# Designs tried in a protein design chat: VH-VL binders against q09243. Part 1

Scores and structures below are computed, not measured.

Target 1, 141 residues: q09243
Amino acid sequence: ANFISDPRSMFPKMVRTKNAFHFLQYFMGTFRRMFRNKTEMIEHFNYYDDQVKGTDCHIQEELDFARFKSYFDRYTRTHYNPEIRIIFAIMTKDSSHMTVEFHVTSQSWFGFEDHFHMIIRAVNDENVGWGVRYLSMAFNC
Below, numbering starts at 1 at the first letter of every chain, in headers, positions and changes, except where a header shows other numbers; antibody chains aren't numbered by Kabat.
F is the ipSAE of ESMFold2-Fast. E and O are both the ipSAE of ESMFold2, at different seeds. Each is the mean of both directions, binder to target and target to binder. V2 is 0.75 times the mean of E and O plus 0.25 times the DockQ between their complexes.
Where letters were taken out, [cut] stands.

## First folded at step 1 (VH-VL)

Design dal02 (framework fv_dalutrafusp)
Fold by ESMFold2-Fast, scan of step 1:
Structure dal02 (fold): chain C 141 residues (1-141), chain A 120 residues (1-120), chain B 107 residues (1-107)
Amino acid sequence: as target 1 above (141 residues)
Amino acid sequence: EVQLVQSGAEVKKPGESLKISCKASGYSFTDYWINWVRQMPGKGLEWMGRIDPSDSYTNYAGKFKDQVTISADKSISTAYLQWSSLKASDTAMYYCARHEGWDYYSMDVWGQGTLVTVSS
Amino acid sequence: DIQMTQSPSSLSASVGDRVTITCRASQSISSYLNWYQQKPGKAPKLLIYAASSLQSGVPSRFSGSGSGTDFTFTISSLQPEDIATYYCQQSYSTPLTFGQGTKVEIK
């Protein structure tokens, strides 16, 4: 039984905050336990990667935090809560990179579904430690 | 002790303005949304809207968008519900409630309620 | 807006009885459903959140189940202090909406 933090447990704070540093802190805090089990993370990555192979998902945009948060809020605060499906695709080829992917599905009141993938890449700097250096959004996944 | 304490009962005439309050204590006020819920005499609960006290961002139910103003003063950990011009149909019990810490949309702590009576 | 239909509107049962209340959403709300208890003259109290999670300090005789559009709230053994009106509430989208309430009385 794997006792990895559930990203949904941080969603209340992530949805409410408009502060970039607090958002990243909540996000990174959620995945802190994954960094303690590097080998286990690689094994889980292989499992989830196999399940998502062949997905026709394209990165359409690279975003700074303000634009990323704008998209996140548009789907989480605009007249409905999204149904969140979490796919863990952790790339831990070396100790310096981690990628976590959120698959988010939300539905408008008119019945149309909006789909997007939220991709956050964290980089480990020997002197500074882990920090989020890069944010990407993928659409039509 | 985590508490929400509301202002006392009000008796008003149609056309008068009113501002009622909800004071939070025992927790970090800016970490929780404050909701306002109306209950007309003998009726069920109606969600009116909510505010995030950290930046005063608000959401309203459409029915209440043009009827009331929700605000907050984080320096005194107090949220407000305000009418510019009361109507007899505003007669109700008004509750404030914070969002649940684990599930941000569940209301785990409620104020005791403020009874507002509007009559000529 | 998402409409919440609650049934029955009222019921009378004996101490020790199993009481069941149902709630139906006009569209799928996943597990974003809460149950509240309101005693006469008092503010509502959260009993169940996320469809099936028991709020801390709430007796284990209260439970919830369901997902999507159909939800059930159960009191496994009704006690005298359980006389109240019970409300379901969806938190899937704004505006948040409540069911009309179920009044529970002791025979």
Scores: ipSAE 0.006, ipTM 0.521, lowest interface PAE 15.3, mean pLDDT 73

Design ecl01 (framework fv_ecleralimab)
Fold by ESMFold2-Fast, scan of step 1:
Structure ecl01 (fold): chain C 141 residues (1-141), chain A 120 residues (1-120), chain B 107 residues (1-107)
Amino acid sequence: as target 1 above (141 residues)
Amino acid sequence: EVQLVESGGGLVKPGGSLRLSCAASGFTFSNAWMHWVRQAPGKGLEWVGHIKSKTDGGTTDYAAPVKGRFTISRDDSKNTLYLQMNSLKTEDTAVYYCTTDYGDYVFDYWGQGTLVTVSS
Amino acid sequence: SYELTQPLSVSVALGQTARITCSGDNIGSKNVHWYQQKPGQAPVLVIYRDSNRPSGIPERFSGSNSGNTATLTISRAQAGDEADYYCQVWDSSTAVVFGGGTKLTVL
């Protein structure tokens, strides 16, 4: 009766999870939380592989983890009231790879609503669990 | 800036009912899990219950002492959390706080609380 | 039901290190959060998930959690650190559990 099924508390001290549903809940939850204070952003970035790569609005050059951290640090200081929703999620039958598209909306401190799409490709590491290997940012593209 | 403002507290007789509200601003309320935590005068903190975000299922859970008597609800269109308290007992006398969570039971923001006194 | 035990009070001299313990069965397998509450005020999160500091909390505050005991450590204690401190965990059978609170007195 008092059992509480909470994804993060089901796996205390786990940086990542092997369960795809829990991974998505942790990823989205920590994404929302990183807008609350600077130190919470570190928690969200625990769900990315150290070698994560990606793109931003069809940029021809590849972005690395440090550039994504800088981007989100600036973005969270200039925006508030984040909303993140799954548009689609496709997972391999062996639960080894997953591609997810998110739609993100937020309010700019400059008085307009901002929106963008994120596409992640995540890989389920046998020991550690799900981690983002590729991140594509489509901001007003 | 995140703000939580509780209201609706007051004096009520045993067996009575009272409804508390928590007005939220400065964050996307619909994405947050919301909790009620109470503190009897001179005593420690006690969890009352929670309601998950709509995106995470919108389900509620309650501490054993209040289960069946208290109901937690939310109105995302008004950014407001509610606690409906029925069949009040003297041991329900406490300051009631609302607090926020994103599914990890870390209570990073608290309101200032509203006092409920159950006495004849 | 799961229970957390804290000492009722801890005293520390100005400038010295205070240690407040939170004991629970196999608490090291759980994430421990710590709250500071000053008289007439709402609680304030000072440590989350064992050892992490929220923005705005000074480096003097640190946490650890291992075995059956979690510890909040306040180094270089200041008069303004006088408060009640509560530890908190989540448990599948009892949900949210708070310790009974520890009153810290700075001498």
Scores: ipSAE 0.000, ipTM 0.552, lowest interface PAE 13.5, mean pLDDT 83

Design nam01 (framework fv_namilumab)
Fold by ESMFold2-Fast, scan of step 1:
Structure nam01 (fold): chain C 141 residues (1-141), chain A 118 residues (1-118), chain B 107 residues (1-107)
Amino acid sequence: as target 1 above (141 residues)
Amino acid sequence: QVQLVQSGAEVKKPGASVKVSCKAFGYTFTGYYLHWVRQAPGQGLEWVGWINPNSGGTNYAQKFQGRVTMTRDTSISTAYMELSRLRSDDTAVYYCARDQYYDSFDYWGQGTMVTVSS
Amino acid sequence: DIQMTQSPSSVSASVGDRVTIACRASQGISSWLNWYQQRPGKAPQLLIYAASSLQSGVPSRFSGSGSGTDFTLTINSLQPEDFATYYCQQANSFPLTFGGGTKLEIK
């Protein structure tokens, strides 16, 4: 049987939303809050499919969920006051798929302003609702 | 193949400084945090701090604040830990280790023995 | 700081035995716990992360369990190469802290 292998399994199981607007509000809201502590970061991770894949311009290999969690963990340890804004968002007419590009800015604890772009592709699952299945990040690319 | 290669053993007198290097091979140096962990002879592991090789940002255990400085040189994929005002109880093997995610260390350097004696 | 207590500090066992090592945190750390193996004269090696996730390349005889404050590392069917010192480490908050270690010795 399955054992506890993901920190999310330590918390009450929650179903994600099937409403695209609520999904974006929750995704962006939890993204901002994850800069405060690890518990809030785990809440943000609830909006990702556990088989999510993607890319980073500094890494040659395809990234999985663990690698993205690693990047967010590291980034939130050195930055504060995040701002996240939508550059573009497109949803299929049947509300099954959505692609969103975000621009993120934050302040470094070491005295510089940092920024990156993030593209997600999300799918509206019949049972659990919207979840990110693709994530691309570009830090200083 | 991922590998972290550290500088050789050092013998120092109390009050001196030591600078240990850790050169990374086989991965993108700026993609992973590096931590420093020490182990006194016959004792357990003690976390010293981390450095973000991309930004140069650092975080040190309170116990070492004011005596430890971590730096890196991205052109040669090398991280450094400098410990000043050495005391006899700083005698330990110092390891650098790569953080795969959530402060779990998947690759470690071979260790550098630092001996502080009069 | 979060204190990590391992028990026992040493255990004697035979090849083929099932061995369990305990680790207790002084406060809740969710599943933010890692296990390492250290052979004499060598650097530590990661076995388990996030309390129960087996590191790639680590034999399936190793498993981790627990949450909150109480954690266990289990080795099923002990092999000769498993005689080493084992450390737990909390990853919940800084400073990162390690248990005192458990030395696994041949009976």
Scores: ipSAE 0.007, ipTM 0.533, lowest interface PAE 13.2, mean pLDDT 83

Design nam05 (framework fv_namilumab)
Fold by ESMFold2-Fast, scan of step 1:
Structure nam05 (fold): chain C 141 residues (1-141), chain A 120 residues (1-120), chain B 107 residues (1-107)
Amino acid sequence: as target 1 above (141 residues)
Amino acid sequence: QVQLVQSGAEVKKPGASVKVSCKAFGYTFTNYYLHWVRQAPGQGLEWVGWIDPNSGGTNYAQKFQGRVTMTRDTSISTAYMELSRLRSDDTAVYYCARTYEIVTDAFDIWGQGTMVTVSS
Amino acid sequence: DIQMTQSPSSVSASVGDRVTIACRASQSIGSYLNWYQQRPGKAPQLLIYAASSLQSGVPSRFSGSGSGTDFTLTINSLQPEDFATYYCQQSYDTPWTFGGGTKLEIK
């Protein structure tokens, strides 16, 4: 079923995890749990631009999970006092498929907000159980 | 105010089926996943599966696949667990417990438990 | 399946004692570890979630620590109502699995 949540409905979990960044790490951990041990379930991804910094603010990445997490960790490390807030989340789920889409804002070093969205899709395969099949992150200035 | 109330104790013969209910009070039934966890006499806790009351979607532990069915009725805020082809080693207290969606990993509210005894 | 091992299986203590219970996962589970208390004849109750976060309404004498594979539950200054069985539970991967329990008995 389709589930649309106001960020405030998720806010107690962000507070419980000490900040929105910890909530996102916990949420990513939940989807990581859908990978089977020693089974790679994600599709191959391409990075459209190697330069996340510079003059182009519209970076879209489709990455394997390890690269996606590494990039996400780098993003938080390169921003002075980052604050991440989920603007809204959309979840669709049934017995065999799950899609979660986050629209997120993050505060950069100079205090302006960066916007990005993340899409995570998972399927329940007959042979291997739940596995993540699609990871995407797009940035907007 | 927030609570889960389960049906009463059951005694069944081997090969029979049992259906346990869990009624939710004091919160929005469709906003929380409901799990079933059992405990055999003198033993530890064992996870059976969960149901998403919003979608009706389910996930069962492999050990119970083919024998367990979880359903819900949103009009009366009640979830059900039916276990078929009962064996003596299915004798246990069965608990329902809630989590806030699949992203939450802790059972914050539990039902009182339903003793299911399987004996000839 | 992720196996959870608790030690000790039982411990005898007196009111006012400091008690520590250990929980070990067969593989790294990050901080996806919860602690429950179960009194005889009662349903389990959540004490600690996410390895170290105290559930609302739980006394501050309870604390949790650890990450990865090794976790501990500490009860500082044991009270009479604390004599119960304690379980750890991993929520990192399905199926959710519990430790074998630690029975805390009056000395």
Scores: ipSAE 0.006, ipTM 0.520, lowest interface PAE 12.2, mean pLDDT 70

Design nam06 (framework fv_namilumab)
Fold by ESMFold2-Fast, scan of step 1:
Structure nam06 (fold): chain C 141 residues (1-141), chain A 118 residues (1-118), chain B 107 residues (1-107)
Amino acid sequence: as target 1 above (141 residues)
Amino acid sequence: QVQLVQSGAEVKKPGASVKVSCKAFGYTFTGYYLHWVRQAPGQGLEWVGWINPKSGGTNYAQKFQGRVTMTRDTSISTAYMELSRLRSDDTAVYYCAKEDSYGYFDYWGQGTMVTVSS
Amino acid sequence: DIQMTQSPSSVSASVGDRVTIACRASQDIGSWLNWYQQRPGKAPQLLIYAASTLQSGVPSRFSGSGSGTDFTLTINSLQPEDFATYYCQQANSFPYTFGGGTKLEIK
């Protein structure tokens, strides 16, 4: 069974990074390529552990990539060099639909954890190919 | 402004190794993958491989596997490509190129001519 | 590996002409196709990404179209500075591969 056809064909993973935007940008921008090449995707996403955490504050909307980038840049600018942890799980409904759920936790030396939850829904459209149709995000208040 | 600046031309004998550098300016070096592409005289573009400057992870085209090594030094925003056991058909201009979101190369270095001759 | 085939290998055309360059992938690459222009003695520069999106600063006479396996670069009304070699590149999977190039000679 290949990555695209399998429900949750990749085991849940966690990535620790101070460069979370590069990871997310690369994932979104090269979505089709990475999902077609399972090994490349696995190599880019270091396995740590699957620990999903809840969020208390929500702001959810359909977003394009530019809006996502703007929101993520704002998020990272309000945090003072936190250790960033990204937990993600991938689920496929069929050969043309994927959902990727991200839970991002920032940890600082002097404060409580901040949580950022993101869902990406990607669809393979006949005329365009793979693209992100929906992105929702939830932040701690 | 964004730019990639490469080291100068090299002339090598068959069997030697060469190490080309690519220094990045004007963007976050660890934020984007950096690729190496070569072009033999009068011929087309050939992808060699990439390096993730953040992790040091690499991926090489099968043709170069075992002969090429890509590294980086984040303290000076510089990437390196070393090619060993040089052959005359390795004579080419070697480019470094920055990858952006859709897998395109938005900025390229000026190129480094590597000539392999006896 | 995905093979990229460009046609024609060379074109000779007059200023003001419309020129079309084709690029074919050996398998479906969606819209993961980029076009580059390389002037003699210079590094390649990006013209179009995602098959049809024009890079900032590139003249509007350039356009790209296609999806899946068949792609086209069109130059509407050639200018003297368009004398160059054009390359397509797939970004669907590693290794990234380039077409063989199309040399454009302006009369």
Scores: ipSAE 0.006, ipTM 0.521, lowest interface PAE 14.6, mean pLDDT 71

## First folded at step 6 (VH-VL; framework fv_namilumab)

Design p4 (at its last look DockQ between E and O 0.26; V2 from the best seeds 0.00; counts 0 for: pae E 11.2 > 2)
Fold by ESMFold2 at other seeds, look of step 6:
Structure p4 (fold): chain C 141 residues (1-141), chain A 120 residues (1-120), chain B 107 residues (1-107)
Amino acid sequence: as target 1 above (141 residues)
Amino acid sequence: QVQLVQSGAEVKKPGASVKVSCKAFGYTFTGYYLHWVRQAPGQGLEWVGWINPDSGGTNYAQKFQGRVTMTRDTSISTAYMELSRLRSDDTAVYYCARGRFYGTDYFDYWGQGTMVTVSS
Amino acid sequence: DIQMTQSPSSVSASVGDRVTIACRASQDISSYLNWYQQRPGKAPQLLIYDASSLQSGVPSRFSGSGSGTDFTLTINSLQPEDFATYYCQQSYSTPYTFGGGTKLEIK
């Protein structure tokens, strides 16, 4: 599928940031670009910690990073024209942790607009910057 | 030019330990995972584990847990793998290989390999 | 652990032939499957990552396909330098595991 890049694309390709605003821009920009090809999907996954855990609203088992990679790989093969926006963002006073809810919309190959919510919990590591430690997804919930 | 250069061949007795080094050139050392993969003579490839050079965090295949230690020195862009309580079936070429930072694990650059022979 | 079953274990072929090598995972690994070429006495080299993406500098006569559990490496119009051993490797979850290898030999 052909689509246009989010104008808030990241500056450093493989380097995470300590700036909360830049992290959110890069996270959202790389999220949109992962629908282009699998090389650009890897850029998005560079914002996830290797210990990331999470849930999906209709799957009760705890999900790990491999399962999230698989979900996004399958989703991006069957959907196009993604949009992602922040519903809310809450950060601790010391700017070391944040919780962000996103609303994602896209189009499926069967002609429907599809949507889901995702909630991330991210930590600002003093050496590498913001990374996702928890991801919750609500596909068609 | 990305390059991984490993220490030279080693011959060890059963019960000893070996430490293999892997020096990185041509990229930001802390920006990529380093993996260790071994290959016994005439055999296939076997993953040993990875180290995150930025944090020092490691993940070892279960069969090596308790015998392998992976470390790094970021000031000289060098990773190390130490294997203890060696036995004859540890005889193999040990490779270091670069993976992408945070969660992608294809190995795009490999060291030349270090032959470790355990004999007697 | 995810078992990777590779077939055939060896192939005899001539320059110009088309060769296919199969790799099957013991569970769904999505598209997280990589292919390596190894010449005798040398380190492996990445050919294809993520099932179908060619690594930089790899000739277009190499192609990969598949998803889920079944994957294929195809070499169109074999060249003399292609006679080597080929390994698949899953990158879905640790421990990362390799297929047993396919040795491609000159007839």
Scores: ipSAE 0.006, ipTM 0.632, lowest interface PAE 10.2, mean pLDDT 84
Fold by ESMFold2, look of step 6:
Structure p4 (fold): chain C 141 residues (1-141), chain A 120 residues (1-120), chain B 107 residues (1-107)
Amino acid sequence: as target 1 above (141 residues)
Amino acid sequence: QVQLVQSGAEVKKPGASVKVSCKAFGYTFTGYYLHWVRQAPGQGLEWVGWINPDSGGTNYAQKFQGRVTMTRDTSISTAYMELSRLRSDDTAVYYCARGRFYGTDYFDYWGQGTMVTVSS
Amino acid sequence: DIQMTQSPSSVSASVGDRVTIACRASQDISSYLNWYQQRPGKAPQLLIYDASSLQSGVPSRFSGSGSGTDFTLTINSLQPEDFATYYCQQSYSTPYTFGGGTKLEIK
């Protein structure tokens, strides 16, 4: 196998990574691309554990993988031109856990701007690499 | 083109172990998860587990935990599945199959299958 | 574990017919549902992924639909080569489970 000459070995189309900085770049890159089509959305959700949990500031109940997937499926149908940037990132000394806050902006129909904050907690699993274990969203709050 | 080639049929006695190989051709071996799926004669399909060939990490269906070991040798693009303490209901065709992503996998390429027969 | 229930277990149909196969998941699996065709003595082949996406090289007479818990595979204008067993498979969470299969016989 020659990784340098094989475009299929390029991130983010690889399996998960144990490198924290690569994980963040691939998470953000696939986040932007999921607005293109379902295939790209599936690739983004590869970085979420299937048992992921989380919250939204407008919803009292805990959200799961399917709820997050459904939310972003609807969001990406009504928004375009996404941008995502890191506000802060903190990693435990042993490199096993990471907390990251992102600021997300996008445009809706007629070009109106929308934005929200997204906080993830990711875990570096010895078998699969970095994956999102917890997600908190703050849409307009 | 993408191809998965498996080792030949095996006949084993109860209590023995079997090790099936799956050699990958035509793609970057470490860029895709490899899954194992079995099918007992006249029966449906049953997922056994996956291996991440890049890290060597694995995930096994709970019913096989403690009896199955999945490994790989990246230098020859080959994955292995070993099943121990065989019993008659392990008689099945064992397939390797290529997946891409944790948690959303579909199996786009399959090996030809390896028949494992367990009889006294 | 997520249980996948297929119906019918078998169906007999004529060339040119429209056939529909149902698959139900025991919980919401969003769109993470795949369909495979298995001809006798051969490995399964992917037909449909992500509930409705047609795999490259699969004839357009095959289509998939559904989300959540209820999914269908539809074959329009049945052909003699469609004699096979069809399986649904969820890829929402491990262990990845398959339906019991639907055997399609051509008369």
Scores: ipSAE 0.006, ipTM 0.590, lowest interface PAE 11.2, mean pLDDT 84
ESMFold2 (binder alone), look of step 6: mean pLDDT 94; pTM 0.956

